# VH-VL binders against q9yfq1, part 18

Target 1, 117 residues: q9yfq1
Amino acid sequence: MLPVNPRDLEKMMRRLGIKVEQLSADEARIVLGSGETMVFRSPTVIVMRAKGQPPMVYLVGDYTVEKPREETAAEITEEDVALVAEQAGVSMEEARKALEESGGDIAEAILRLKGEE
Short names: E, the ipSAE of ESMFold2; O, the ipSAE of OpenDDE; V2, 0.75 times the mean of E and O plus 0.25 times the DockQ between their complexes.

## First folded at step 14 (VH-VL; framework fv_teclistamab)

Design j5 (at its last look DockQ between E and O 0.52; V2 from the best seeds 0.00; counts 0 for: pae E 4.6 > 2)
Fold by ESMFold2, look of step 14:
Structure j5 (fold): chain C 117 residues (1-117), chain A 123 residues (1-123), chain B 108 residues (1-108)
Amino acid sequence: as target 1 above (117 residues)
Amino acid sequence: QLQLQESGPGLVKPSETLSLTCTVSGGSISSSSYYWGWIRQPPGKGLEWIGSIYYSGDTYYNPSLKSRVTISVDTSKNQFSLKLSSVTAADTAVYYCARHTYRYGWYTAFDIWGQGTLVTVSS
Amino acid sequence: SYVLTQPPSVSVAPGQTARITCGGNDIGDEWVHWYQQPPGQAPVVVVYDDSDRPSGIPERFSGSNSGNTATLTISRVEAGDEAVYYCQVWDDYSKHYVFGGGTKLTVL
């Protein structure tokens, strides 16, 4: 049941004419045809090559799915959160929540916190 | 069109550092398609790859030389360089710079070579 | 430590065919490149990816690669073909380029 170490895997695949390279990555992203993105955090990346074939890339690890950028507003910065918190007289946490609900729109977030919509 | 030209001193004293520059002309070293390599050939002997560099600065070295070799790139001058430290008479060779790429999971042939420059380690 | 083995020399009469071999364990699984180096000149690739010719290389230069042997074939050998020929692969396991020791072609 013990996992095969990368060097032993490389030796086994080499005997079959398959070159294997294992990479450590901080992140991997797959942008799907739908516009959604699969995001892998710290995946193991395995590249397999055989002569006469296109290389194949395997991603091993957990992932999440992010909505397309078209549905996500501008990035919310800590400066934006601080501005909303100051202008609306609320905590940074409440300001962040209001910004997230307003798609990053500072003016809308402030108005929402001040009781306007 | 694209040409590679080696430059540097032809005579280096033992224990010092051999330093060569390859100038790329007729094209840009900053190409995402190409790698830039150094190969040497001792007189009367065969070819030995020293290492290669990508314009980002990523380097790949012959394991037998790795402890003594530094390859660098200066994109603003369209040049890449070789430094080989602690040289001995065994490092006397013709030094070539050359271009290669990466296709279908393999690094490719060296398709463009400089004319080569002889470096002699004296004494 | 992948090793490519070439005969040190091959002699062929003009007009005949020269075959220069490059031996390596499972070299048929690798892309093999061949360089011609005339005396005092830089190497020039004459065959790449086992059997492809760069633009400007005569069709009488050809290559093959299977099993443990790659072969550079030069048909209708001319005096101008006299040179040292090197085979070369990229060894992806060890991450370095490997050259054969070279074969001196002599035209008798």
Scores: ipSAE 0.068, ipTM 0.620, lowest interface PAE 4.6, mean pLDDT 87
Fold by OpenDDE, look of step 14:
Structure j5 (fold): chain C 117 residues (1-117), chain A 123 residues (1-123), chain B 108 residues (1-108)
Amino acid sequence: as target 1 above (117 residues)
Amino acid sequence: QLQLQESGPGLVKPSETLSLTCTVSGGSISSSSYYWGWIRQPPGKGLEWIGSIYYSGDTYYNPSLKSRVTISVDTSKNQFSLKLSSVTAADTAVYYCARHTYRYGWYTAFDIWGQGTLVTVSS
Amino acid sequence: SYVLTQPPSVSVAPGQTARITCGGNDIGDEWVHWYQQPPGQAPVVVVYDDSDRPSGIPERFSGSNSGNTATLTISRVEAGDEAVYYCQVWDDYSKHYVFGGGTKLTVL
């Protein structure tokens, strides 16, 4: 698809009013709307620019797809709930709710509860 | 309204370093949208770009002046500065600070300028 | 180095149209900006990105750019239009802002 000679490619694209720049990168990451991430290792980056248009970037190379990090919901223990309840001066139910909202982070849960005062 | 103002000595001796500061008011220099540049104009002559700086410290210099030019930014003071070393009479000029952007791969026009300050190199 | 060539001077009578050219190799591929510099004042952008006009700049000012020539057109020239006009581009090759030599517009 691309001419073998980068100079020829540049010249060709220039005739179309497109500037071409080739760059080397150690890594490129694209976070997809799905939450997955495309990871390119040592890709060639081709930047194409035309007046009045946003640049087009081509990543040339193999890539892997990383799955979104499953946030392991920290298991909330009764001990944790009791601790939060005691520290924040709230009911066990309120403490549990705060812990759930904080993903099991005790410190964050306490801060949330205290901030509501 | 954003304003730029140059300040510094109007007289510099040959071989010394010219130092100027541009103070930005009415807006933050730490904007991701803008670059901050220096342009000079010798008396009766045309405009010459000296260099530009991004708030991060990323700089671009005129190749003909690169070896003598240092541009820096002080975000805490909302200022950026120019140092030109080893000056000669050829460096006598009105020096302007100005703002420009980078968009879609192009550096744009200087849309806001200071009033300029004359720096004369003389013994 | 990339060079922009402007005529040193252009003269027009009031009410007439002034055209100031800026020549450069394949300048049509570049965004051209135009500055007006009245005597003793800082430059002001009058046309940017070939043909766009900043707020506050009269419609009498227009720009075009194609091939090897960009043109600033000032219609219905007024005495207040007397100034030096500079064209400018960013040269990607040299990473350099390049100004033309300037054109003195005289209103007769």
Scores: ipSAE 0.468, ipTM 0.773, lowest interface PAE 1.3, mean pLDDT 93
ESMFold2 (binder alone), look of step 14: mean pLDDT 92; pTM 0.937

## First folded at step 15 (VH-VL; framework fv_teclistamab)

Design q1 (at its last look DockQ between E and O 0.50; V2 from the best seeds 0.00; counts 0 for: pae E 3.3 > 2)
Fold by ESMFold2, look of step 15:
Formats: C-alpha cells, structure tokens, sequence
Structure q1 (fold): chain C 117 residues (1-117), chain A 123 residues (1-123), chain B 108 residues (1-108)
C-alpha cells in the first residue's frame, strides 16, 4: 500500500487546482452526534479548497474516544440530606437516594419522595 | 451604516513609532466573519497591505513589514490600531483602515474603507 | 513572492470598452478583486470574486479570470470612470494580500 503524506497529497491536489494548507495543531476534538468525542493528539490537519466548493478539512492521526461526560450531580452535602429527610418525612438513607436521583436538586428530591415514585 | 475612521498624528519623526487608531461606528468590531486591516499608499504610488486582525487578536502581517508592525484590537472601544516602529521617510503614506470578510475558507475583498489619513515622516 | 502585473495605463474614448488586465501565475486558481480609486479618494471595490458586483455597481463593470490573466471590462465608458484600477488576490502560500501596481484609465 502506498503511503499518503501531506506533502505528496499537496502535490497531487495542486495539479488539479486544489489548494492545500497544513495547519499546526496540538489537539483536535470532534464531538459526535452520539455524545462521544474523538480526541486527536498532535494531528496533521489538512485544509483543501477549490473555487466554488466548500472547504474540506482532513484530520490525520491516531485518536481516542471519550465517552460523553455525564452531568455531575451537584455536590450533595449532609446538610442537604438532612433537609430533604426532614421535609419529606423520610430516613436519611431514603433522602440521600432521592437527592442522588435528582442530581442534587433539593426541591425535586422532596417532590419525588412525596409523590410516591 | 457601518463606517471606519482613522485617527492619529499626521506627523511622525524618523526612528519613532507611528500609531494610528481606527474607530468602527454603525456596527460591531466583534464578528465571526470579519477581519480588520490596514493598507497604505505612498503619495503617487500603489496600495500596500500592512496587516489584518480578527477580534480574538489573531493577526497576520505583510512579510516585508512584519518585523516593525503590531496590530491590536480593543473590542470594548470598538477600535483597532496600528503601530509601525522605526519609521523612515519611506513610511510617509496615506493610511487606510478597511474591513474584509473570511467566508468558505476564502479571504474576501476589502468592502468598506476609511477615508484615509496622511502620515508624514519628517524631522 | 506572488506578483500581479497590470499595464500602467489604458486610454479609451467615451462610449467604448476598456479592458484592464491583471497577470499572475495560475491567477485563475485565485479569486480576483478589483478596486476603483478616483483621484484623492479611498478605493472602492467594483468587482469581487472574479466577476461579482457589489450593490450599486452598474452591469457595465464586469470581470473574468482564467489561466494566467484576470480582466476587468468596463463597457460604455464614461468620463466619471477615469481612475486608477487595482487588482488584488490573497496569496495562500505566503498568507498575504497582494495588489497589482495599478492601471490609470484615461478617458479621452
């Protein structure tokens, strides 16, 4: 298989009237529709342009895939747990579980406990 | 609607720094598509691009002037500026500020120009 | 460094057609812009992207670009068209704007 490097690609594209520019990049990230992110470290970034066409950007290099960053629940304090337990009339354990399920939202946790989820 | 106005001293001594400001009115200097540039024209001669800046501070300069040029932007004042160091009589020119667009990977024409200001370098 | 070459002057009679050329190696691969500079005034773009006209520029101004030559064409020339005309490209290799030397259009 013949290797394809940016300089050889540039020569081929210039013969076709296509402008090629290599950009210096420390990192590139592509956030996918799935929520995953492709992370390229020190990639080769190549921009190709021709009159009358949208530009094309090629990323060349190894990458890793980061899973979506789950929304971090608000820090749940013992004060928050005690407040939920008192207002909903439940044990500390039940209040903590409700707060965890509500992302640390005290009002939502209380409503869930009173609403018999 | 959108207008550009150059301001600064009309006379600068040799070896000193030429400083100009361009004030943008009728629109915002902050834009995802526009660059802000400086072009000069010595009396009776042609146009020479000096450099351009994006509102984030990304700059690019004419290679022949790069060692002496600084362009900066102040978005809070809606202004951008030119400093040209170590001037000589050869830097006597009308200085224009102008806007150009970047679209679809292409740098576009200078579509809006200031009126120009003459800067004379003389003792 | 990329160089744009223009004739220093073009003379034309009123009502006739003026053609102003801008030469450059493979200039047809670039978008060419044209500016009109009346005496004592700032330049004004009259054609951009080879052949497009800004709002307010009459259809008698037109442009073409292929191979090594771009051309600004002004049909039915009027005395008010007397000005210096500059061509311009962005040079991607050196990352700078390049102007031609200018062409003085004289209407006799």
Amino acid sequence: as target 1 above (117 residues)
Amino acid sequence: QLQLQESGPGLVKPSETLSLTCTVSGGSISSSSYYWGWIRQPPGKGLEWIGSIYDSGDTYYNPSLKSRVTISVDTSKNQFSLKLSSVTAADTAVYYCARHEYRYGWYKAFDIWGQGTLVTVSS
Amino acid sequence: SYVLTQPPSVSVAPGQTARITCGGNDIGDEYVHWYQQPPGQAPVVVVYDDSDRPSGIPERFSGSNSGNTATLTISRVEAGDEAVYYCQVWDDYSRHYVFGGGTKLTVL
Scores: ipSAE 0.196, ipTM 0.659, lowest interface PAE 3.3, mean pLDDT 87
Fold by OpenDDE, look of step 15:
Structure q1 (fold): chain C 117 residues (1-117), chain A 123 residues (1-123), chain B 108 residues (1-108)
Amino acid sequence: as target 1 above (117 residues)
Amino acid sequence: QLQLQESGPGLVKPSETLSLTCTVSGGSISSSSYYWGWIRQPPGKGLEWIGSIYDSGDTYYNPSLKSRVTISVDTSKNQFSLKLSSVTAADTAVYYCARHEYRYGWYKAFDIWGQGTLVTVSS
Amino acid sequence: SYVLTQPPSVSVAPGQTARITCGGNDIGDEYVHWYQQPPGQAPVVVVYDDSDRPSGIPERFSGSNSGNTATLTISRVEAGDEAVYYCQVWDDYSRHYVFGGGTKLTVL
């Protein structure tokens, strides 16, 4: 069982070769594989680091689960295609395809096209 | 093979700004794991870390130099630069650019270094 | 500020073992890196993350770190090992890379 006192926790973990840092956050979000999002309001964040190991992050607090936002398929306009084409330096056909794959999200389409370079 | 090379004037007058550039070759400065840093060494003395920059522009500076130091990155040129303002004779040193990794919450060793460039502060 | 303490100099005969210490408060909790700097050259990592060795560095170079002391050990010392050696850590509190003062290794 972890001690409630942060100082005691730090001492205990130090004996195990683990560095502990406690942070305060306004919000934390975890996007799950299901598409749902866990939302923590004003959680305590505990970061533990050990040599040779990936860091471990504990979120302490109550959370809610939000359903994935139904992306309304935004109508792709010719203006949107032109904008993406210009920003990404690709053809209109390539830009249109990227926009279709991105559900009409201009920023995502541009990133997708630039990432392929 | 990744290589670093310092460039800039070898002589700077007191109160002026020291400016150096590090050119990265054999690889991209853009990396998810690496910072790009500057270290200096006064003649006959030890090593002193100046600061480091990530390709995103996030920077860390030596607290003793923070008020005078600016490090920047130019990804288009595959370069990063150092500016040290209000120099004095105490800033005379060999200046090195170097790379260090950040992994699993740890700042790691400088694994690749430039050859260094001597900058002398003199009137 | 966090301080790393090294002896100014260490002398050894060829074929013997050199040990260079780096002292710091709770340094065992930090990764320690070691650099070799021959005269007129840039530093080179010889040991990193306490005890790991880069490719190309001889097995004669080893490192350990515990408590308040890190140690660089150079076995079967050769004339070519004569250099200044620096230890280094990252201090989380001050967010500062800290170097030791350096140790000049002389091969007698």
Scores: ipSAE 0.538, ipTM 0.784, lowest interface PAE 1.0, mean pLDDT 93
ESMFold2 (binder alone), look of step 15: mean pLDDT 90; pTM 0.930

Design q3 (at its last look DockQ between E and O 0.15; V2 from the best seeds 0.00; counts 0 for: pae E 8.5 > 2, placed apart)
Fold by ESMFold2, look of step 15:
Structure q3 (fold): chain C 117 residues (1-117), chain A 123 residues (1-123), chain B 108 residues (1-108)
Amino acid sequence: as target 1 above (117 residues)
Amino acid sequence: QLQLQESGPGLVKPSETLSLTCTVSGGSISSSSYYWGWIRQPPGKGLEWIGNIYYSGSTYYNPSLKSRVTISVDTSKNQFSLKLSSVTAADTAVYYCARHEYRYGWYKAFDIWGQGTLVTVSS
Amino acid sequence: SYVLTQPPSVSVAPGQTARITCGGNDIGDEYVYWYQQPPGQAPVVVVYDDSDRPSGIPERFSGSNSGNTATLTISRVEAGDEAVYYCQVWDDYSRHYVFGGGTKLTVL
């Protein structure tokens, strides 16, 4: 049997009715129904098609998952912590913890602390 | 149905610049699946590819013409254009604009052509 | 740059089979495209990817490609098939389109 080079393999696949093309991409993203996104950095993209059929796309490479971007926790500042501590009559440490548990919501943190009085 | 139409002066003086515009109708020039090209044919002779443009402005030119050719795109007008500088009688030809579709894998043909326009270079 | 060679002309009688060749070094490794250009008209693709026909092209148009020769075959030739036929490849290395010189088909 002769060695098969990439061009010969592609022509052989074509004779079977299958076309193959490889692409280099900077990024690929798959937005899932959950709202999460799979992010591929510099993946190998392989497109395969049988005549008369939709193309099949293969992504090869590592990916990360990005969480949905909805109402994220507000950024907690030292001013926020001080305000919660003053209003709830608690230490700075307790106020910070309550803010973290409340996603940065000052009013929610104060109510939570007062409810545990 | 997508249609291409060439327009521009049919007569150009030697040493001047040949300028043509291709208008795309029945579809959008702004597509990741298409390249837009210019091909010419001197009277009684064969086809010669001039160059292609992608809607973002990326170009590829025939090496024998590259020093004299500029292809540009105006997506807001759904048009692309050819400028060929320093023309001589040898540039007399029918000029075609054409579409190149590759969403079908690695398909590498011009599948839609304009009617062509004759440009004569003469004093 | 890649060079494609076609015979300048081919003559056949109506009802016979015409064969138009396109020569190139290892052209069998390339996808070959065939265009029909009737007199005074723009070219039309009649065969793509060596042997596939676009919608609307009769089955009597067929293509093959192996080794150093691609061939366009037109069976049961009709007067309306009179045209110049061009073969074409895409040179993937230089990203350029290469056309053959054209073959004038005359129907006697």
Scores: ipSAE 0.012, ipTM 0.573, lowest interface PAE 8.5, mean pLDDT 84
Fold by OpenDDE, look of step 15:
Structure q3 (fold): chain C 117 residues (1-117), chain A 123 residues (1-123), chain B 108 residues (1-108)
Amino acid sequence: as target 1 above (117 residues)
Amino acid sequence: QLQLQESGPGLVKPSETLSLTCTVSGGSISSSSYYWGWIRQPPGKGLEWIGNIYYSGSTYYNPSLKSRVTISVDTSKNQFSLKLSSVTAADTAVYYCARHEYRYGWYKAFDIWGQGTLVTVSS
Amino acid sequence: SYVLTQPPSVSVAPGQTARITCGGNDIGDEYVYWYQQPPGQAPVVVVYDDSDRPSGIPERFSGSNSGNTATLTISRVEAGDEAVYYCQVWDDYSRHYVFGGGTKLTVL
């Protein structure tokens, strides 16, 4: 769809009242509404501007789609619960609850129980 | 309402560095829609753009002055500054700070100006 | 470097129409801005984006831009319109704000 010669493209678009600028980028990222991210490596960036219109940006190049990092819920072990209970001076039940609320983060659970958070 | 005010010495000796500050009041300099610039005007002559700065620190300079010009921004003080090194009599001018919008990929007019400050280069 | 060319002076009688031109290569592709600078004062935008007028600027001020020439038109000129007028563009190639040389408007 784009002319092979960038100068020809520019000339063609200028006749239409569109200014075209080609830029080189090391990387481009687009965070999608789905939470995924499109990652372009060394893309060519084409910016088209026209009076009274928002600019249009084309990314030309290969891209990959990265999924959002799955938060691995840390498995709460009985040892973890015992540690939190001992450090915070609370019951095993209270410690377990704090760990669950903290996503398995021992330090955060202790701070929560001690009222520091 | 947003206002700009230039401040600094009105007299600078040759070879020294001209230093000016623009204080922004009535609004934040940390706006994504605006750049902050310096324009000068020698007595009886036309306007010359010196450069501009974005709140992030990104700058554009007049190519003819680039080697001698430094523009900086201090968002905490809501100020931006101009330094022009190795001045000569040719740098004698009224210096204006001004704001211009950037929108839809276009650099817009300088819509708000300071009153200007005369800087004379003399021994 | 990109250059904007203005006539150094324009004279007009009160009540008449003044036209100030600004020449530049393919200037019609650029947004042109016009400034009025009264003696001893900072410039004020009177026309932006070729033909738009800021609030507070009289309707007597209008702008046009096509081809290689932008024009500031001041109708029903008044004594208070006596000033130097500058055209201005942003040059994308050099990434430089460019001003014209200015036109002194004299009201006879």
Scores: ipSAE 0.483, ipTM 0.775, lowest interface PAE 1.2, mean pLDDT 93
ESMFold2 (binder alone), look of step 15: mean pLDDT 90; pTM 0.911

## First folded at step 17 (VH-VL; framework fv_teclistamab)

Design u4 (at its last look DockQ between E and O 0.44; V2 from the best seeds 0.00; counts 0 for: pae E 3.1 > 2)
Fold by OpenDDE, look of step 17:
Structure u4 (fold): chain C 117 residues (1-117), chain A 123 residues (1-123), chain B 108 residues (1-108)
Amino acid sequence: as target 1 above (117 residues)
Amino acid sequence: QLQLQESGPGLVKPSETLSLTCTVSGGSISSSSYYWGWIRQPPGKGLEWIGSIYYSGSTRYNPSLKSRVTISVDTSKNQFSLKLSSVTAADTAVYYCARHEYRYGWYKAFDIWGQGTLVTVSS
Amino acid sequence: SYVLTQPPSVSVAPGQTARITCGGNDIGDEYVHWYQQPPGQAPVVVVYDDSDRPSGIPERFSGSNSGNTATLTISRVEAGDEAVYYCQVWDDYSNHYVFGGGTKLTVL
């Protein structure tokens, strides 16, 4: 469907009132409903826009499919709990709960606790 | 109802930096559908777009002003700001903050405006 | 730079139809927006995306855009329509909002 010459494509699409933009990307990722991710390395990206329509994007290049990252439950250490408790000014129990809810992410746990103030 | 209001000094000396803030009320600045922009109008002249900012901090600037313009956003205060450095008499204008939609790859009209604030550059 | 060209002024008698043009290269490929600015007031969108009207804007205001010319049409002009009208587009080449020079509409 895509012409070999980008210039010819642009010209053709302009006649149809379609704007065409060609971009170079280092990487493109598409998270699928299955949880898998399509990863394109150094793809050519072609964006087509027309009035009253959602844009169409073509990714041109090879891709791989990555499996969903198994959320390894980060082991919450007592040190982590203490750090969060100290930084957020909350009890150890509250800090632990926040860390559990944040999957062990200390920064996120602190932000959650501070946001509740 | 979403409202925008400009605030800042009405007088700036030459070579100094013009600073204005736009306060958004009646809605959140953290919308994925909108940019927040600044437009100015010299007395008796037309409209000139200065720049726009997305809630994430992504900015678009008028090329003619890019070297002197900085737009920032503070989502916690529901505000965005304009800084224009090295001002001259040519920068005397009514400055408006306004919102514009971005949809399907198109930058749209400024649909909500502030009342505007006059900034005069004078020694 | 992309330039939008408007007539500096248009005069019309009450009850008549005013047409304000906005010229630009291949402007028909762009969304054109129109603003009304009464004296001493902020601009207000009267037509957006070529021909759509915001809520609250009378049906007397309409827009069209094709080829190299966009047009704002104001039918049954009233004294209250006296204002400066600006057309606007986004230029994809320069990533720049471009305004026309404005057209002063005088109601005779």
Scores: ipSAE 0.467, ipTM 0.777, lowest interface PAE 1.2, mean pLDDT 93
Fold by ESMFold2, look of step 17:
Structure u4 (fold): chain C 117 residues (1-117), chain A 123 residues (1-123), chain B 108 residues (1-108)
Amino acid sequence: as target 1 above (117 residues)
Amino acid sequence: QLQLQESGPGLVKPSETLSLTCTVSGGSISSSSYYWGWIRQPPGKGLEWIGSIYYSGSTRYNPSLKSRVTISVDTSKNQFSLKLSSVTAADTAVYYCARHEYRYGWYKAFDIWGQGTLVTVSS
Amino acid sequence: SYVLTQPPSVSVAPGQTARITCGGNDIGDEYVHWYQQPPGQAPVVVVYDDSDRPSGIPERFSGSNSGNTATLTISRVEAGDEAVYYCQVWDDYSNHYVFGGGTKLTVL
């Protein structure tokens, strides 16, 4: 089959009522439902438009995947441990362990110690 | 309700720079939905788009005028401006500022116009 | 450059229908806008996106666009409709707004 000339391809798209525009982009990001982000550096960005149709955007290029910001335990302080121990009616050691198991979440640690997980 | 008003000298000498300002009132020039444009009309003739500006400073110009046109925006004053250099008698026209909607990929109608100001190039 | 062609003038009797054409290659693929300019006044958009009317424009003003021709239709023409009418598109190839040359509507 004969290869399609790029200029003839653009004219063919126009005859179908499709407008094709290449955008200059430094970066494109797609935040996925998983929380991961696809990051394109200097991609080719193609916008295709036609009357009566939603615009379509195509990204062409390599990408990396960024994980969502890793959840980290809140910094566990002696003050936090004391609060949990007081509220749950337990020893400081028991409160510290519950707080560690709850990722520093005071409310969860208290509920855990009260047996309502 | 948003309004546009042109201001500037009504008389400009040949070879000098025509300079006009459009003041936006009743709304903000800082809008992702709109471009702010200049259109002119020589006496007894049709409309000619000169150019438009987005509030970020991004511009689009009529190719036939691009070498002589500068459009700028001052968001703190809610104004945008036209400079047309090296004017001749052919640049005598009523100059309008106007707003047009921008929906990504589609540049839409001029839905709000200023009253226009006549600029005469002579002497 | 993209060119929009309008008849220079159209004459109609009061109460009749005026049709003003705007010709352009594949203009049906563009959104066409129409402006009314009464003598000595700024233009005002009367139809946009081929067939939509702004608030305050009577339903007597309508538009259509297909193939190589867009048409502004004014039914039950009144003397107050005398004006110059311009069509307009955005041309993606040259990246600028294009106006037609204007059509003077005369109501006789």
Scores: ipSAE 0.224, ipTM 0.672, lowest interface PAE 3.1, mean pLDDT 87
ESMFold2 (binder alone), look of step 17: mean pLDDT 93; pTM 0.942

